# Designs tried in a protein design chat: VH-VL binders against NAD kinase (nadK). Part 136

Target 1, 268 residues: NAD kinase (nadK), of Syntrophomonas wolfei subsp. wolfei (q0aze0)
Amino acid sequence: MKIILVNNRFKENTEKKAQEIAGQLSALNVEVIIDNGLDEPYAGTVDFIMVLGGDGTMLRAARRYGQRAIPVLGVNMGTVGFLSNIEINELAEYLPLILREEYSLEARMMLEVAVFQQQSLLTRVFCLNELLLRSNSPRMLSFALEISGQKLEPYRGDGLIVSTTTGSTAYSLSAGGPIADPQLDAFIVTPVASHIINKRPLVVSPEREISLHLLEEREAIIGIDGQIKMDFGAENRVLIKRAPHPLLMVNLKAKPFFTSIDRSLQRQ
Key: E = the ipSAE of ESMFold2; O = the ipSAE of OpenDDE; V2 = 0.75 times the mean of E and O plus 0.25 times the DockQ between their complexes.

## First folded at step 9 (VH-VL)

Design R3 (from H5 with light chain S32R; framework fv_patritumab; at its last look DockQ between E and O 0.90; V2 from the best seeds 0.00; counts 0 for: pae E 2.1 > 2)
Fold by ESMFold2-Fast, scan of step 9:
Structure R3 (fold): chain C 268 residues (1-268), chain A 121 residues (1-121), chain B 113 residues (1-113)
Amino acid sequence: as target 1 above (268 residues)
Amino acid sequence: QVQLQQWGAGLLKPSETLSLTCAVYGGSFSGYYWSWIRQPPGKGLEWIGEIYHEGSTNYNPSLKSRVTISVETSKNQFSLKLSSVTAADTAVYYCAREGFLHWSPYGMDVWGRGTLVTVSS
Amino acid sequence: DIEMTQSPDSLAVSLGERATINCRSSQSVLYRSFNKNYLAWYQQNPGQPPKLLIYWASTRESGVPDRFSGSGSGTDFTLTISSLQAEDVAVYYCQQYYTTPRTFGQGTKVEIK
């Protein structure tokens, strides 16, 4: 068995803990690769991915490995979140179940985001939460939105979010989008500070293709899961689709989504 | 290791249509752009066009009116048709994969062996 | 179209000596968001297809000897062979993949002196 341990490059305590866990797994005859975010993703075949950290570390793991159809377990390192399943102090208890493959999987849809320079592919990335188009200056954006070839009336405002249902509680929520059950597959399209009163969030089929481009020369960026920033200008187009594979999240312990979000909304 | 096998008619008369096919073995066809490149005898490389596994294409503007690239995803194959050929189309034709790694393209990493196409009366 | 220009057209170098090939693009091929130059170098031996040597201007393809290195950013790029070996006698091409059409330099023929 080969496992990737994903940890946060900026948290030295998580790096030390990852090395300790790797040693323990090696003693159980498990081959371990550590991914601390400094190097390119591991290219070899892997049986399981263990993410040590909070939601941010899980988002990075999903982007790097989510399309490989490999089980991914979120192990919380003291910071509560929506994407972890067990706590670090519970790992020893659950490790025998992991090694015997005695767990269930939850499929979470992902976005495929392709950015083009004119007609040439510049990049294709995957994400678990959302794509954000936003202005990178005080100037408002004017941009075109197409959904499966249907051209909507132009948008004017600070930007737009295209989110998965998993991402409904992230930036889309802050911009006025709905809270969605992560068990549903859908795109949520949420305007950011639109100057047009009737621009509402849209919930659309995950089989739709969403295309964005600027209608005026402006400085804009595309943000992916709040972790990647890409320049976006009038020569660029972005295409957003359902990713070919969902993220397969390991479920060892029930975590109630609705009571967790309710508690989170009441804090602060 | 991924390999490209190409075939098609190598001898043509002016005004005929060139037809070449490239088949992909030993690797994934999905997620890549697949290109055709040609090289006239003693000259450099000229890009003809590309196709994504789902069928979207980009063509060299100088050839766009004569070129069609198509894909048969179920067979892991893509094909080039170049209409109204002339002696200027005499070249070795290569199929190639446009490499993609860590969310970025990186050039043409796998090439077919080439097919010599001669256009003569 | 982005035009690619190589210099020199041909180069004669003694075995064990350094060979340097330059490539210039008519506009930048740097994708700033990822700090990657969409520039590749290929080696072509007679009767064979081109072989990828370097991508993202400076990253060596797997299996390519350490004596090959790439450098440069934006519009000016260099391929260096630190110590020419007999098997390095070939034509070398640079190529951009920032825009379509994809464009190649005219080629540089490397020969033994």
Scores: ipSAE 0.784, ipTM 0.903, lowest interface PAE 1.0, mean pLDDT 91
Fold by OpenDDE, look of step 10:
Parts: structure tokens; sequence; C-alpha cells
Structure R3 (fold): chain C 268 residues (1-268), chain A 121 residues (1-121), chain B 113 residues (1-113)
């Protein structure tokens, strides 16, 4: 068995723990690769990904490895979040199950985000939570939203969020989006400070495609999962689709999503 | 290693339709743009167009009215049709893959061996 | 369309000497967000398809000898062969993949003096 341990190099506690766990796994004849985010994603084949840290680390791991259809386990290091399954102090207990591959998987839809220069692809990324389009100035943006070829009325506001159901409890929520069941596949399109007072979020089928472009010669920002930033101008287009592969999240410990929402959200 | 194999008729008469096919072996067809490029004898390279694995296309405006690129995903193949050929269309035609690295295209990293197509009366 | 112009059209260099090829784009091919130039260099031998040498203006493709290097940003780029070898006799092309249509320079023929 070969496992990638994903941690955050800027968090010493996660790095130390990764090394410790790597040692333990090695003693059990498990090959371990540590990914602290410094280098490019490991290109070799692996059987399991263990993410040590919080939601941010999971989001990074998902972008780096999510397309490879590898089981990903979130191990919380004592932070508040939605994407970890077990606590670090529980790892020893569940390790035998991991090694025997005795766990269930939850498929979480990811976004495929393609950014174009005119008709030319600049970059394509996968992400677990959301794409954000926002103004790079104090002025509102004017931008066009198209869903599967249907052109909506122009949007005017600070920006727009296109989120997965997983991401519904992230920035989309803060912007007034609905809380969605993570087991549901859908896009959530949430306006950010729309000029239209009662502009409501849209829940969109994962089979559809979402396109965005600016209607003015202004500079905007594209944000991915709150971690990647790209400049976005009038010459750019963004196309959002369901990723071809979901993130396979390991479920070792049952976590009641709906009964824990109030607790988790109040702590944020 | 990814390899491209291409085939098609190499001799055409004016006004006929050029038809070439490129097959992908040893790698994923999905997730890439696939291009056709041509090179007249003793001249430079001209990009004809591209197709994404799901079927979206971009064509060189100079050839758009005559070019059709199609894909058959089940066979890991994509094809080129160029209608109303003239002597000016005589060239070696290449299929190529536009590679991806760090989530971005980085050039045409895999090429077919080329097919000489001659248009003559 | 972005026009690509190479200079010179032909270059004769002695074995072991430096060869320098220039490429200019009519528009910038720099994606500022990533600070990457969407510019590639290819080598083509007679009867063979082009071979990718350099991508993102300055990164060598796997298997390419260290004597090949790319530099430049924006609209002006350079391919350098630090010490010309016999096997380096070929035609070299620059190419932008920043916009469609993809466009190539007219090519530079490198020969041994």
Amino acid sequence: as target 1 above (268 residues)
Amino acid sequence: QVQLQQWGAGLLKPSETLSLTCAVYGGSFSGYYWSWIRQPPGKGLEWIGEIYHEGSTNYNPSLKSRVTISVETSKNQFSLKLSSVTAADTAVYYCAREGFLHWSPYGMDVWGRGTLVTVSS
Amino acid sequence: DIEMTQSPDSLAVSLGERATINCRSSQSVLYRSFNKNYLAWYQQNPGQPPKLLIYWASTRESGVPDRFSGSGSGTDFTLTISSLQAEDVAVYYCQQYYTTPRTFGQGTKVEIK
C-alpha cells in the first residue's frame, strides 16, 4: 500500500505529525509520500490520501489529487470545519480499517473551471468548493451569466459565486446562498451584493454548463476555493462544468451533517 | 508513451475533400485538445484547428469555411475534413496533442508522423 | 491573430559556437496572473514532425539537452544553443499558444558553418 500524507508546510504541528505518521506507516510496511505543498503533486500511483489539517488543506488536496479517483481521508487537527472525517487522536484507532480498505466512500462533486483568453484555454482547474468572480475595485461589476446557452439578464454587483453543494457552507453561505446537502450534486449560483435587492441564488443541475464574462472593460478577480487568485478581464471567459470525477471522500466515522450545522456555523 | 497514428488518402484532385484520421494510443484521449497542423513543401507550419475531447472546436479563420474537425471518443480518434481542395492545400498534414502541465497548456508535445497530401489534376 | 516573426531566416554557426534565434510576437503572450509566457520552441528535422524543445518560453521539455535554453517575456523571445552540435542542424520554430489561432514563426534554418 502507498499513501500520500498531505499537510501544510506553514503549520508546524501538521508537518511534525505527518513525519510521525509516516514513520508509523513505514513500520507497517506502507510506502509514504509526504506532500506539504512545496512541490508539484506526486505523479506516481497511490492507494490512499490522508489529509492532515483543516478544510483549507483538504481543498488544496482536492485540487491536487481529486481527479485521480483516489480515496481521500480528512484528519482534523483540532480546527472547525466540514471536510474532516476523523480527529488526529482517532487515527490510531481507524488505521487498521484504512489498511484493510474497510471504509465507505462519499462522492463529492467538484467543479471544472476553465479560463479562456478569447477562445484559447489558459488554465483548467478542479475545485471542491467554489469559483468566485469579484470586482477588483470599489465599483460594481457588470457581467453576463449564461447557463447551457441561456443568457440571463446582466448581473450587476460585487460579484458572483458558483459553488458545489460541498461549498454551500463556505463563502456561498456568507453571501446568502442556501445550505445544500453534500450528497446532492448541483451548482449553487449566489450573487454577491447584487444591485437587484431580491436577486436570489440559483440551484442548477450538474448537467448544465455555466459561462461568465464581463460586459465592461474592467478588471476583476477569479478566486478558486479562496486560495487561488487570477486576474479576469474583458478578454477572458470562464466556463464552469461538473468535474468528470468526484472527490472520493473516505467515511470512517459517521458525521451527522444537518445536526451539526448550527454548531459549526456558530463557531465560524 | 502516447503515440499518434494518422492515415488518409494522399492524392486528391482539385475540388475533392481531404479526409484524414488520427488515432491516439498509450494515453488518455480525454482532457486534451487535439490539433491538425499542415506544412507545405519547403514552407512553415500552419495551424488548421483543434478539437476538445468532448467535441468543441476552434478553427483557423483562414480555413474555417472549408474545415471540419470531428471526434470519435469511443475509438480515441479525431478526423480532419478539408473541402474544395486546390494545389495550395498540398502539404504534409500532422495531427498533434496540446499537452497539459500545471493545469495549463504548454505546447504540442506529441505529434503524428505526418501525411503528405498532394492535390494535382 | 498574433503574428510570429523569427530572425534570422537562416543561421550558419561553427561547431561548438553559440547559436541565437529571435522570435517576436505582434502581441504579448504573457499571462500575468501566472507570470507565464505562452510561447514554445520546436525543432524539426527533414522528413520528421516538429519536436517540442521549450515551453513557457524558458522551460526545457523532458529529454532536451542543457545546451538549449529559452528566454524572453511579453513579445520578445530568444532560443539559444550554447554550443552547437552536429545533430542540432534543423529548422526551429517559435509558436504562441496564448490565443487562437495558434501561430508559428516562419522558421529559422540552423546550419554548420
Scores: ipSAE 0.862, ipTM 0.938, lowest interface PAE 0.5, mean pLDDT 94
Fold by ESMFold2, look of step 10:
Structure R3 (fold): chain C 268 residues (1-268), chain A 121 residues (1-121), chain B 113 residues (1-113)
Amino acid sequence: as target 1 above (268 residues)
Amino acid sequence: QVQLQQWGAGLLKPSETLSLTCAVYGGSFSGYYWSWIRQPPGKGLEWIGEIYHEGSTNYNPSLKSRVTISVETSKNQFSLKLSSVTAADTAVYYCAREGFLHWSPYGMDVWGRGTLVTVSS
Amino acid sequence: DIEMTQSPDSLAVSLGERATINCRSSQSVLYRSFNKNYLAWYQQNPGQPPKLLIYWASTRESGVPDRFSGSGSGTDFTLTISSLQAEDVAVYYCQQYYTTPRTFGQGTKVEIK
């Protein structure tokens, strides 16, 4: 069995713990690849991914490995977020189940985000939480939103968020979007400081294609999961679709989403 | 280990339609742009166009009125049709994969062996 | 369209000597957000398809010898063969993939002097 162990190299406690866990797994005849963000993603065959850290580390793992149909376990090493399943001090208890593959999987929709220079692909990235379009100046944006070729009336404001249901508790929430059950597959389209009074958040079928472009020359930014930043201008267009594969999250321990929502948001 | 195999008629008369097919082996068809490129004898390379696995296309404007690129995803194949050919269309025609790595394109990393298409004068 | 211009059209260098090929684009091919130049170099031996050597202006494709290197950014790029070998006799093309149509340079024929 080969496992990727993902940690955050800027958190010293996660690096030390990753080495400790790698030693424990090696003693159980498990091959371990450590991904601390320094190297490119491991390209070979992998059976399981273990993420040591909070939601941010999980977001990076999802971007790197989420399209590979590999089980991903979130192991929290601090405050409980929305994407961890077990705590680090529980790992020894659950390790036998992990090695015997005695766990269930929960699928989480991801976004496929493609940015174009006119018709030419500049980049394609996958994300778990959201795409943010925002102004890169004090001035408002004027931009067009198309949903499956249907052009909505122009938007004016600071920007727009297109999130998954998993991302509904992230930036989308702060911008006035709803909290969504992560078991649902949907896009949540949330305006950011819209100056158009009838631009409410939209919940959109995951089978739709969402397109954004600026209606006048302005400097804008596309953010991905709050971790990737891309310049966006009048000659660019972005296309957002349901990613080909969901993130396969390992479920070893029941995580009561609704009964813990206030606690998770206050600590996150 | 991705390989491209291409075939089609190599000898045409003026006004006929050039038709070539490229099949993809040993790798994923999905997630890539697939291109056609031609090279007249002794001359440089000209990009004809590309197709994404879902069917969207971009064509060289100089050829757009005569070019159709299509995909048969179930067979991992894509094809080129160039209508109303003349002697000026005589060239070696290549299929190629647009490489993609680390969220970015990186040029054409896999090429077919080429098909010489001759249009009589 | 982004026009790609190579220089020289041909060059002859002695075995073991340095060969230098220049490529200029009419517009920048740098994707600033990822700091990647969408520029590739290809080698084409007689009777064969082009072979990718360098991508993102300076990154060597797998299996390409260390004597091949690429440099430059924005609009001006260079392919260098540090010590020419007999098997390096070929035509070399630069190509941009920043926008459509994709465009190639005219080619540079490298010969042994």
Scores: ipSAE 0.607, ipTM 0.845, lowest interface PAE 2.1, mean pLDDT 90
ESMFold2 (binder alone), look of step 10: mean pLDDT 94; pTM 0.958

## First folded at step 10 (VH-VL)

Design T1 (from N82 with light chain F35L; framework fv_ixekizumab; at its last fold request DockQ between E and O 0.88; V2 from the best seeds 0.00; counts 0 for: pae E 3.7 > 2)
Fold by ESMFold2, look of step 10:
Parts: C-alpha cells; sequence; structure tokens
Structure T1 (fold): chain C 268 residues (1-268), chain A 122 residues (1-122), chain B 112 residues (1-112)
C-alpha cells in the first residue's frame, strides 16, 4: 500500500506532523511519499492521499492529483474550512478504517482550463475552486464570454469568475455569486465589479464549454484557485470545460454542508 | 438502513439475454462497489463481476467470455447486470451485493439483494 | 485464479457441540500491511448469503460470539463453539485479495 502525505512547507507544524505520520505508517509497511509542494508531483501509482492542512493545501493536492481517481482525505490542522473531513487528533482513531479501506467517497467537479496564444495551446491546468480573469491595471476590461459557441453581450468591468460548485463559497461568493450545493455539477459565472448593471451571475450546465478573450488591449491576469497566476492579453483565449475526473474526497466523518455554512465562512 | 432490491424472476429461451436490476436505498450508492454473484440450483456461489459507480469502471470474471455487462445509473441508484447468449447452464439465482469498499477487490459483502431467479428453458 | 478449498463439504453436528470448518487458498491471502483478505458467509435455507466474518477474524454486526475466525496466509478456520438450530445452512469462504473473487465450494451444516 502507498500513500502520499501532502503538507505546506511554510507551515512548520504540518511538516513535522507529516514526518511523524510517515514514520508511523512505515512501521505498518505502508510506503509513504511526502509532498510539501517543493518537488514535482509524484507520478507513480498511489492508493490514497492524505492532506495535512487547510483548504489551500487541499486545493494544491486537487490540482496535482485530482485527475488520477485517487481518494483524498482532508485532515484539519487548526482552522476548519470546507474541505477537511477529520481533525488531526482523530487520525489515530480513523487510521484502521483508512488502511482497511472502510470509507465512502464524495465526488467534487473540477475545471479543466486551457490557455491559448492565438491557436497554440500554452498550458492546461485543473482547478477545484475557480478561474479568475481580472484587470491588472486601474482600467476596466472589455471582454467576450462565449458559452458553447453562443456569444453573450460584451462584458466590461474588473473581470469574471468561473467556478465550480465547490468554489461557490470562495471568491465567487465575495463577488456576489450564489452558494451552491457541492454535490451539484455546474459552472457558476460571476462578474467582478461589472460596469454593465444587468450582468448577473449565471449557473451553467457542466456539459458546456466556456471561453473568454479580451476585446481590446489591456493588462490582465488569469488566476487559478487563488494560487496560480499567469499574464493574459489580447492575443490569448481561455477555454474552460468540466475536467474528465472529479476529485474523490474521502468521507470518514459526517460533515453537514448546510448547517456549517456560517461557521466555515467566518474562519480566517 | 442499506437495502438492495432486485427485479423479479424471469424465464428465458436459450440464445436470448436477460438484464437484472439492483436498486440501492438507505445509503450512499456511488462510492461502493456493487458485485454480482450467481448460484445455480444446488450449487455454490460464483462471482460474475463488479462495478464501481463513482469511478465508472467495471471488472468481470473472464469465465463468461464477454457475455456479461455490468452498468450503473447513479441518478436512480441502480446497478444492472446483463447476461447474453443464454444457455441452460445459466439457470441460477443472481444476487447483487454491496462491497464495503470502492475497489474491485478487497471487499467483503455486507449487504445482499434478495436474489433473482433466471430460468433458461425451451 | 485463486482456488479456495473447503473441508469438510458437509457436517452433521449434535446441538450444543462445537463445529469447525477449514478453508485453504492456493496462494497467500496476507496483504503487506498484515490483513488477510478472506471472508466467511452463511446462507441459511431459502435465504440470501449473509456476512459472518471479515478479514479472517472480525465478526460482522449482529453475529454471536460463538462464531470465531482464525488463520492466516493460506489456512483459515471458522469455529462455532456451540452449534444451535439457527446455524443450519451452507458456509462459504471467499478470497478478496484479487479479481476474480472466488468462493470455496461450501460446507453444509446440519443438525443430527
Amino acid sequence: as target 1 above (268 residues)
Amino acid sequence: QVQLVQSGAEVKKPGSSVKVSCKASGGTFSSYAIHWVRQAPGQGLEWMGVIIPILGTADYNQRFKGRVTITADESTSTAYMELSSLRSEDTAVYYCARGHTWKTSHGYFDYWGQGTLVTVSS
Amino acid sequence: DIVMTQTPLSLSVTPGQPASISCRSSQSLLYSIGLNYLHWYLQKPGQSPQLLIYLGSNRASGVPDRFSGSGSGTDFTLKISRVEAEDVGVYYCMQALQTPLTFGQGTKLEIK
């Protein structure tokens, strides 16, 4: 059996804990790979991924491993968010169930994001929460949104968010988008500071293709899960689709989404 | 309370096919493997194959030479087993069972359907 | 395929007496982390099979403590410390280490 432990190297407690847990697992003849974000993602066969930390660490794990159909468990190390399932002090209690594979899974839709320069693919990334298009200057953007080839009236404003339902409680919410049940598959398209008053958030079928491009020269940025940034200009286009595979989140302990919304949103 | 309810008994002619349903209730459907096991009259248990709905993958006992197809419909929490090119030796009770895990192997079957008798005669 | 061999194939037991069923696999069912992927089922007359013992020695929910499983690797035993009338049926071992999953031939237990 092989397990990846994902931690954040800038959170010393998570690094020390990952090494401690790796030792405990190795004593049980479990092969352990530690991913602290420094090296390239492990490419070999893996049975399970354990994420030590908060939602940010889970987002990185999802981008690195989410397309491989590997169970991913969020283990909270302090601040409770939306993506952890158990607390670190409960891990010893649940470890036998993990090793015996006695847990359920919940699927979470991911985005596939392809960025082009003219006709050439520059990069392809996956994300769990959202893609953000935003201005990188004091001037607003003028940009086009197409949904499955259907051109909407031009947008003007600071930018646009295309999120999953999981991402509905992240930046999309702050920009005025709805909270969505993460068990639904959908795109949520949320304008950021739109100059055009009637541009409302849209909820879009996950079967659609969404494309964005600028209508005039401006300095813009594409952000992915609030963690990856790339320059975006008039020569670029981005295409957004549902990713081929969902993130498979491990469910060991019941975490009712609706009764916890306010508590989870109050964390820092 | 997890429950597996199967479709009713069928009588089939040799050379035809049969499709047996298995509807799950009282628990999560997609993340648990659904196995199919058959039992000819007076005989033991024989594993036919498995589907893992959340992964969309299936695995089969090669003894059936591609005659078995197992599918799932998550929207209705229902698994299906179709056996084609029926022979008299396919007369059996067909069970669905839920594995405790999302994998094709390692599972123990903690819940079983009531069984579906398929009789191949003519 | 992993071949599972049960002995005996039938067993007549006086009520209140112990019973023992052996299950042998053609290769080790012991996984690297110390788990044996061997499970036991009971099929009572006219019923679907029901889980009795999992992972070699763990009793399923609601199974009386007179049932116990033991063994490792290739050799496994199911014991009933005191047989009761409700224990009548056919007992199957099953390996789950790898596909295809395979059952033993079954052991029919009857009361004499």
Scores: ipSAE 0.493, ipTM 0.806, lowest interface PAE 3.0, mean pLDDT 90
Fold by OpenDDE, fold request of step 11:
Structure T1 (fold): chain C 268 residues (1-268), chain A 122 residues (1-122), chain B 112 residues (1-112)
Amino acid sequence: as target 1 above (268 residues)
Amino acid sequence: QVQLVQSGAEVKKPGSSVKVSCKASGGTFSSYAIHWVRQAPGQGLEWMGVIIPILGTADYNQRFKGRVTITADESTSTAYMELSSLRSEDTAVYYCARGHTWKTSHGYFDYWGQGTLVTVSS
Amino acid sequence: DIVMTQTPLSLSVTPGQPASISCRSSQSLLYSIGLNYLHWYLQKPGQSPQLLIYLGSNRASGVPDRFSGSGSGTDFTLKISRVEAEDVGVYYCMQALQTPLTFGQGTKLEIK
């Protein structure tokens, strides 16, 4: 059995805990790889991924490993978030279940984001929460939004968020997007400070494709899960699709999403 | 409580196909494996294959030489086993069983269907 | 394929007496982390099989403590300390180390 421990190198406690857990697992003849984000993702086959930290760490883990059909367990280490399943102090209790593979899985849709310069692909990334297009200046953007080839009216505003339902409780929420059931697959298109009063977010079928490009010579940025940043200009376009593979999130402990929303949001 | 309810008995001609259904209730269908096991009259148990609904992937006992197709519909929490080119030797009770894991192997079967008798006769 | 061999294939036991069934695998079922992927099932007359012992030595929920599983690697044993009438049926061992999953021939337990 091989397990990847994903932690945040900028949080010393997660590093220390990763080392500790690695030792424990090694003592049980489990091969362990620690991924603190410094190096490239491990390319070999693994049986399980433990994410030690918060939502940010989970997002990184999802981008790095989410397309490989590996169970990913979020282990919260004192942070508030939506993507952890158990607490670090519970890990010992659930470790036997993990080793015996006695856990349920939940598939979470991810985004496939492709950024182009004209017809050339610049980058393709998968992400769990959202893509953000926003102005890189105090001025509003003017850009085109297309959904499954349907051209919407030109959009003017600070930006636009395309999120998964998982990401609905992330940046999209701050921008006024709806809270979505994570068990539902959908895109949430949330405007960021639209010039149109009361411009509503869109809930879009995961079967559709979303494209964005600027309609004027302005500087913008693409943001992925709040962690990846890319310059975006008039010569660029972004295409967003449902990722071909969902993230397999491990459910060891029942976590009632809707009853915990208020609690979680109040703590953030 | 988790239950697996299978479709009713079938009588088939040689060369035809049979499709048996297995509907799961009382649990999370997609997070576990669904295995198919058959038992000829007076004989032991034979593993036929497995499907991982959440992945949509299946694995088969090669002894069936591609005659078995296992599918799953997550929306209805139902797994299906289709056996083609039926022979008299395929007369058996067919069981679906839930594997406690999402994997094709390692799992034990903690819940079983009631079985479906498939009779192949000319 | 991993071949599973049970012995005996049948046994008749007086109520209250112990019973023992052996299961041998053609290769080790011991996983690197120390788990044996050997499971035991009981099929009572006219019923579907039911899980009895999992991972070599763990009793399934609702299984009386009269039942115990032991062994590691290639040799496994199911023991019934005090056979009761309700224990009548066919016992199967199954390896789940790798596909295809394979069963033993079954051991028919009858009451004298």
Scores: ipSAE 0.808, ipTM 0.905, lowest interface PAE 0.7, mean pLDDT 94
ESMFold2 (binder alone), look of step 10: mean pLDDT 92; pTM 0.953
OpenDDE, look of step 10: ipSAE 0.698; ipTM 0.863
ESMFold2, fold request of step 11: ipSAE 0.411, 0.436, 0.406; ipTM 0.790, 0.792, 0.787
ESMFold2 (binder alone), fold request of step 11: mean pLDDT 92, 92, 92; pTM 0.952, 0.952, 0.953
OpenDDE, fold request of step 11: ipSAE 0.801, 0.772; ipTM 0.899, 0.886

Design T10 (from N83 with heavy chain T57K W102Y, light chain N58D; framework fv_ixekizumab; at its last fold request DockQ between E and O 0.51; V2 from the best seeds 0.00; counts 0 for: pae O 5.8 > 2)
Fold by OpenDDE, look of step 10:
Structure T10 (fold): chain C 268 residues (1-268), chain A 122 residues (1-122), chain B 112 residues (1-112)
Amino acid sequence: as target 1 above (268 residues)
Amino acid sequence: QVQLVQSGAEVKKPGSSVKVSCKASGGTFSSYAIHWVRQAPGQGLEWMGVIIPILGKADYNQRFKGRVTITADESTSTAYMELSSLRSEDTAVYYCARGHTYKTSHGYFDYWGQGTLVTVSS
Amino acid sequence: DIVMTQTPLSLSVTPGQPASISCRSSQSLLRSIGFNYLHWYLQKPGQSPQLLIYLGSDRASGVPDRFSGSGSGTDFTLKISRVEAEDVGVYYCMQALQTPLTFGQGTKLEIK
């Protein structure tokens, strides 16, 4: 068995724990690869991905490995979040199940985000939470939203979020988006400080495609999961689709999403 | 309680096809594999194939030479097994079973359907 | 394909006496940290198979402790310490190391 341990090199506690766990797993004749984000994603085949940390680490792991259809377990290390399944102090208890591959999976829809320069593809990224388009100045943006070829009225505001249902409890929520059942596949399109005060978020079928571009010469940025930043101008287009593969999140322990929402949100 | 309920007995002519259903209840359908196993009268068990609904992935016993098609409908928590070009030797009780892993292998079958008798006769 | 061979193919046992069934695989079923992907099923007369032992030695839920599985690699054994009337049926070993999954021939257990 081969396992990737994903941690954050900027958080020493996660690094130390990764080393400790790696030692334990090695003693059990499990091959371990530690991914702290410094190097490129491990290209070899693996059986399991264990994410040590919080939601941010999970998001990075999802972007790096989510398209490979590998089970991903979130192990929380004392942070508040929605993407971890077990606590670090529970790992010893659940380790036998992991090694026996006795767990269930939950599919979480991811976004496929393609950014173009005119007709040329600049980058393509899979992400778990959201794509953010926002102004890079104190001035509002004017931008066009198109959904499956349907052109909506131009948007004016600070920006726009296109989120998965998983991402509904992330930045979209802060921007006034709805909380979505993570078992539901859908896009959530949430305006950020729209010129129209009561501009409502849209819940969009995962079968549709979403495109964005600026309607004026103004500098903006694209943000992905709050971790990737890219300049975005009038000559750029972004196309958002459902990723061809969901993230396979490991369920070792049932988590009551709705009953824990208030608790989790109060802690943020 | 997890239950797998299969469709009723079938009588088929040689050369025809049969489609057996397996409806799961009491658990998370998409999180597990659904295997199909058949048993000819007085004989042992033979693995036919598997589907992983969450992945939309199916794997088959090559001994059936492409005659088997396994599908799943997550919305109804139902798996299907279709066997084409039926022969007399295909007369058997066909079982669906839940695999306790998301993989096509490594798992054990913790729950079984009641079986579906398929009789192929001229 | 991995070939599974059971012995004996039939067994007649007096109630209260022990029983032992062997299962041999054509290749090692050991995969990870000592786990063997060998499972045992019991098919009682007129019923569907039911899980008895999984991963070589772990008893399924509801299975009496008089049942035990042992072995590693290519040789496995199912033991019943005290056979009861309800234990009548056909026992199958199954490898799940790789597809296609394969079963032993089955061992028919009868009461004398």
Scores: ipSAE 0.027, ipTM 0.645, lowest interface PAE 3.0, mean pLDDT 91
Fold by ESMFold2, look of step 10:
Structure T10 (fold): chain C 268 residues (1-268), chain A 122 residues (1-122), chain B 112 residues (1-112)
Amino acid sequence: as target 1 above (268 residues)
Amino acid sequence: QVQLVQSGAEVKKPGSSVKVSCKASGGTFSSYAIHWVRQAPGQGLEWMGVIIPILGKADYNQRFKGRVTITADESTSTAYMELSSLRSEDTAVYYCARGHTYKTSHGYFDYWGQGTLVTVSS
Amino acid sequence: DIVMTQTPLSLSVTPGQPASISCRSSQSLLRSIGFNYLHWYLQKPGQSPQLLIYLGSDRASGVPDRFSGSGSGTDFTLKISRVEAEDVGVYYCMQALQTPLTFGQGTKLEIK
């Protein structure tokens, strides 16, 4: 058996814990790969991914490994967010179940984001929470949104968020979007500081394709999960689809979403 | 309380097809493998194949030479097994069973359907 | 394909006496992490199979302590310390290390 441990190398407690856990797993004849974010994602086959940290560390793991159909367990090392399943002090209790493969999985939709320069593909990235289009200057953006070839009236404002249901409790919420049940597959399209007062958030079928481009020359940015940033101009277009594979989140301990919303938001 | 309920007995002619359903209740459907196992009269158990609904992935015993198709409908928590080009030796009880894991292998079958008798005769 | 061979193919046992069933695989079923992917099932007359033992030695829920599994690698044994009338049926071992999953031929247990 081979396991990836994903940690945040800039937190002393997390690095020491990752080394301790790797030693314990190795003693059980489990091969361990530590991913602290410095190197390219491990390309070989693995059975399981263990994320040691908060939601930000899980977002990085999802971008690096989410398209590979590998189970991912969130292990909380502090204040719990929305994406951890067990606490670090419970790991010894649950480790036998992990090794026996006695756990369930929950699928979480991801976005596939393709950015073009005119007709040429510049980059393709995947994300768990959201894509943000925003202005990078004092001026508002004028931009076009198309949903499966259907052109909406132009937008004018600071930007737009295209979120998964998992991302509904992140930036989309702050911009006025709804909290969505993460068991649903959907896009949530949330305007940011819209100049046009009748542009409300939209909930959109996951089978749709979403396209964005600027209608005027402006400095803009595409943000991915609040962690990746790309320049975006009038020569660019972005296409957003449901990613080919969901993130497969491990469920070892029941974590009721609706009764824990306040606690999870307060602790982020 | 997990339960697997299969469709009723069928009588078929040689050369035709049969489709058996297996509806799961009382647990998570999509993250567990659903296996199909058959038993000819007076004979042992023979594994036919498996589907993993959350992955949309199926794997088959090559003994059936592409005659078997296994599918799942997550919205109804139902798996299906279709066997085509039926022969008299395909007369058997067909079981569905749930593996404890999402993988095509490693699984032990902790829940079984009641079985579906398929009789192939002229 | 991994071939599973059971012995004996039938047993007649006086109530209260022990029974032992052997299962041999053509390849090792042990992974380096220490688990054997060998499972045992009982099919009582007129019923679907039911899980008895998994991973070589672990009892399934509700299975009496008189059933035990042992062995590793290629050789496995199911034991019943004291056979009761309700134990009649056909016992199957199954390997789950790799597809196609394969069963032994079955061992029919009868009361004499």
Scores: ipSAE 0.645, ipTM 0.843, lowest interface PAE 1.9, mean pLDDT 91
ESMFold2 (binder alone), look of step 10: mean pLDDT 90; pTM 0.940
ESMFold2, fold request of step 11: ipSAE 0.611, 0.586, 0.593; ipTM 0.839, 0.831, 0.829
ESMFold2 (binder alone), fold request of step 11: mean pLDDT 91, 90, 90; pTM 0.947, 0.940, 0.941
OpenDDE, fold request of step 11: ipSAE 0.000, 0.021, 0.008; ipTM 0.473, 0.548, 0.498

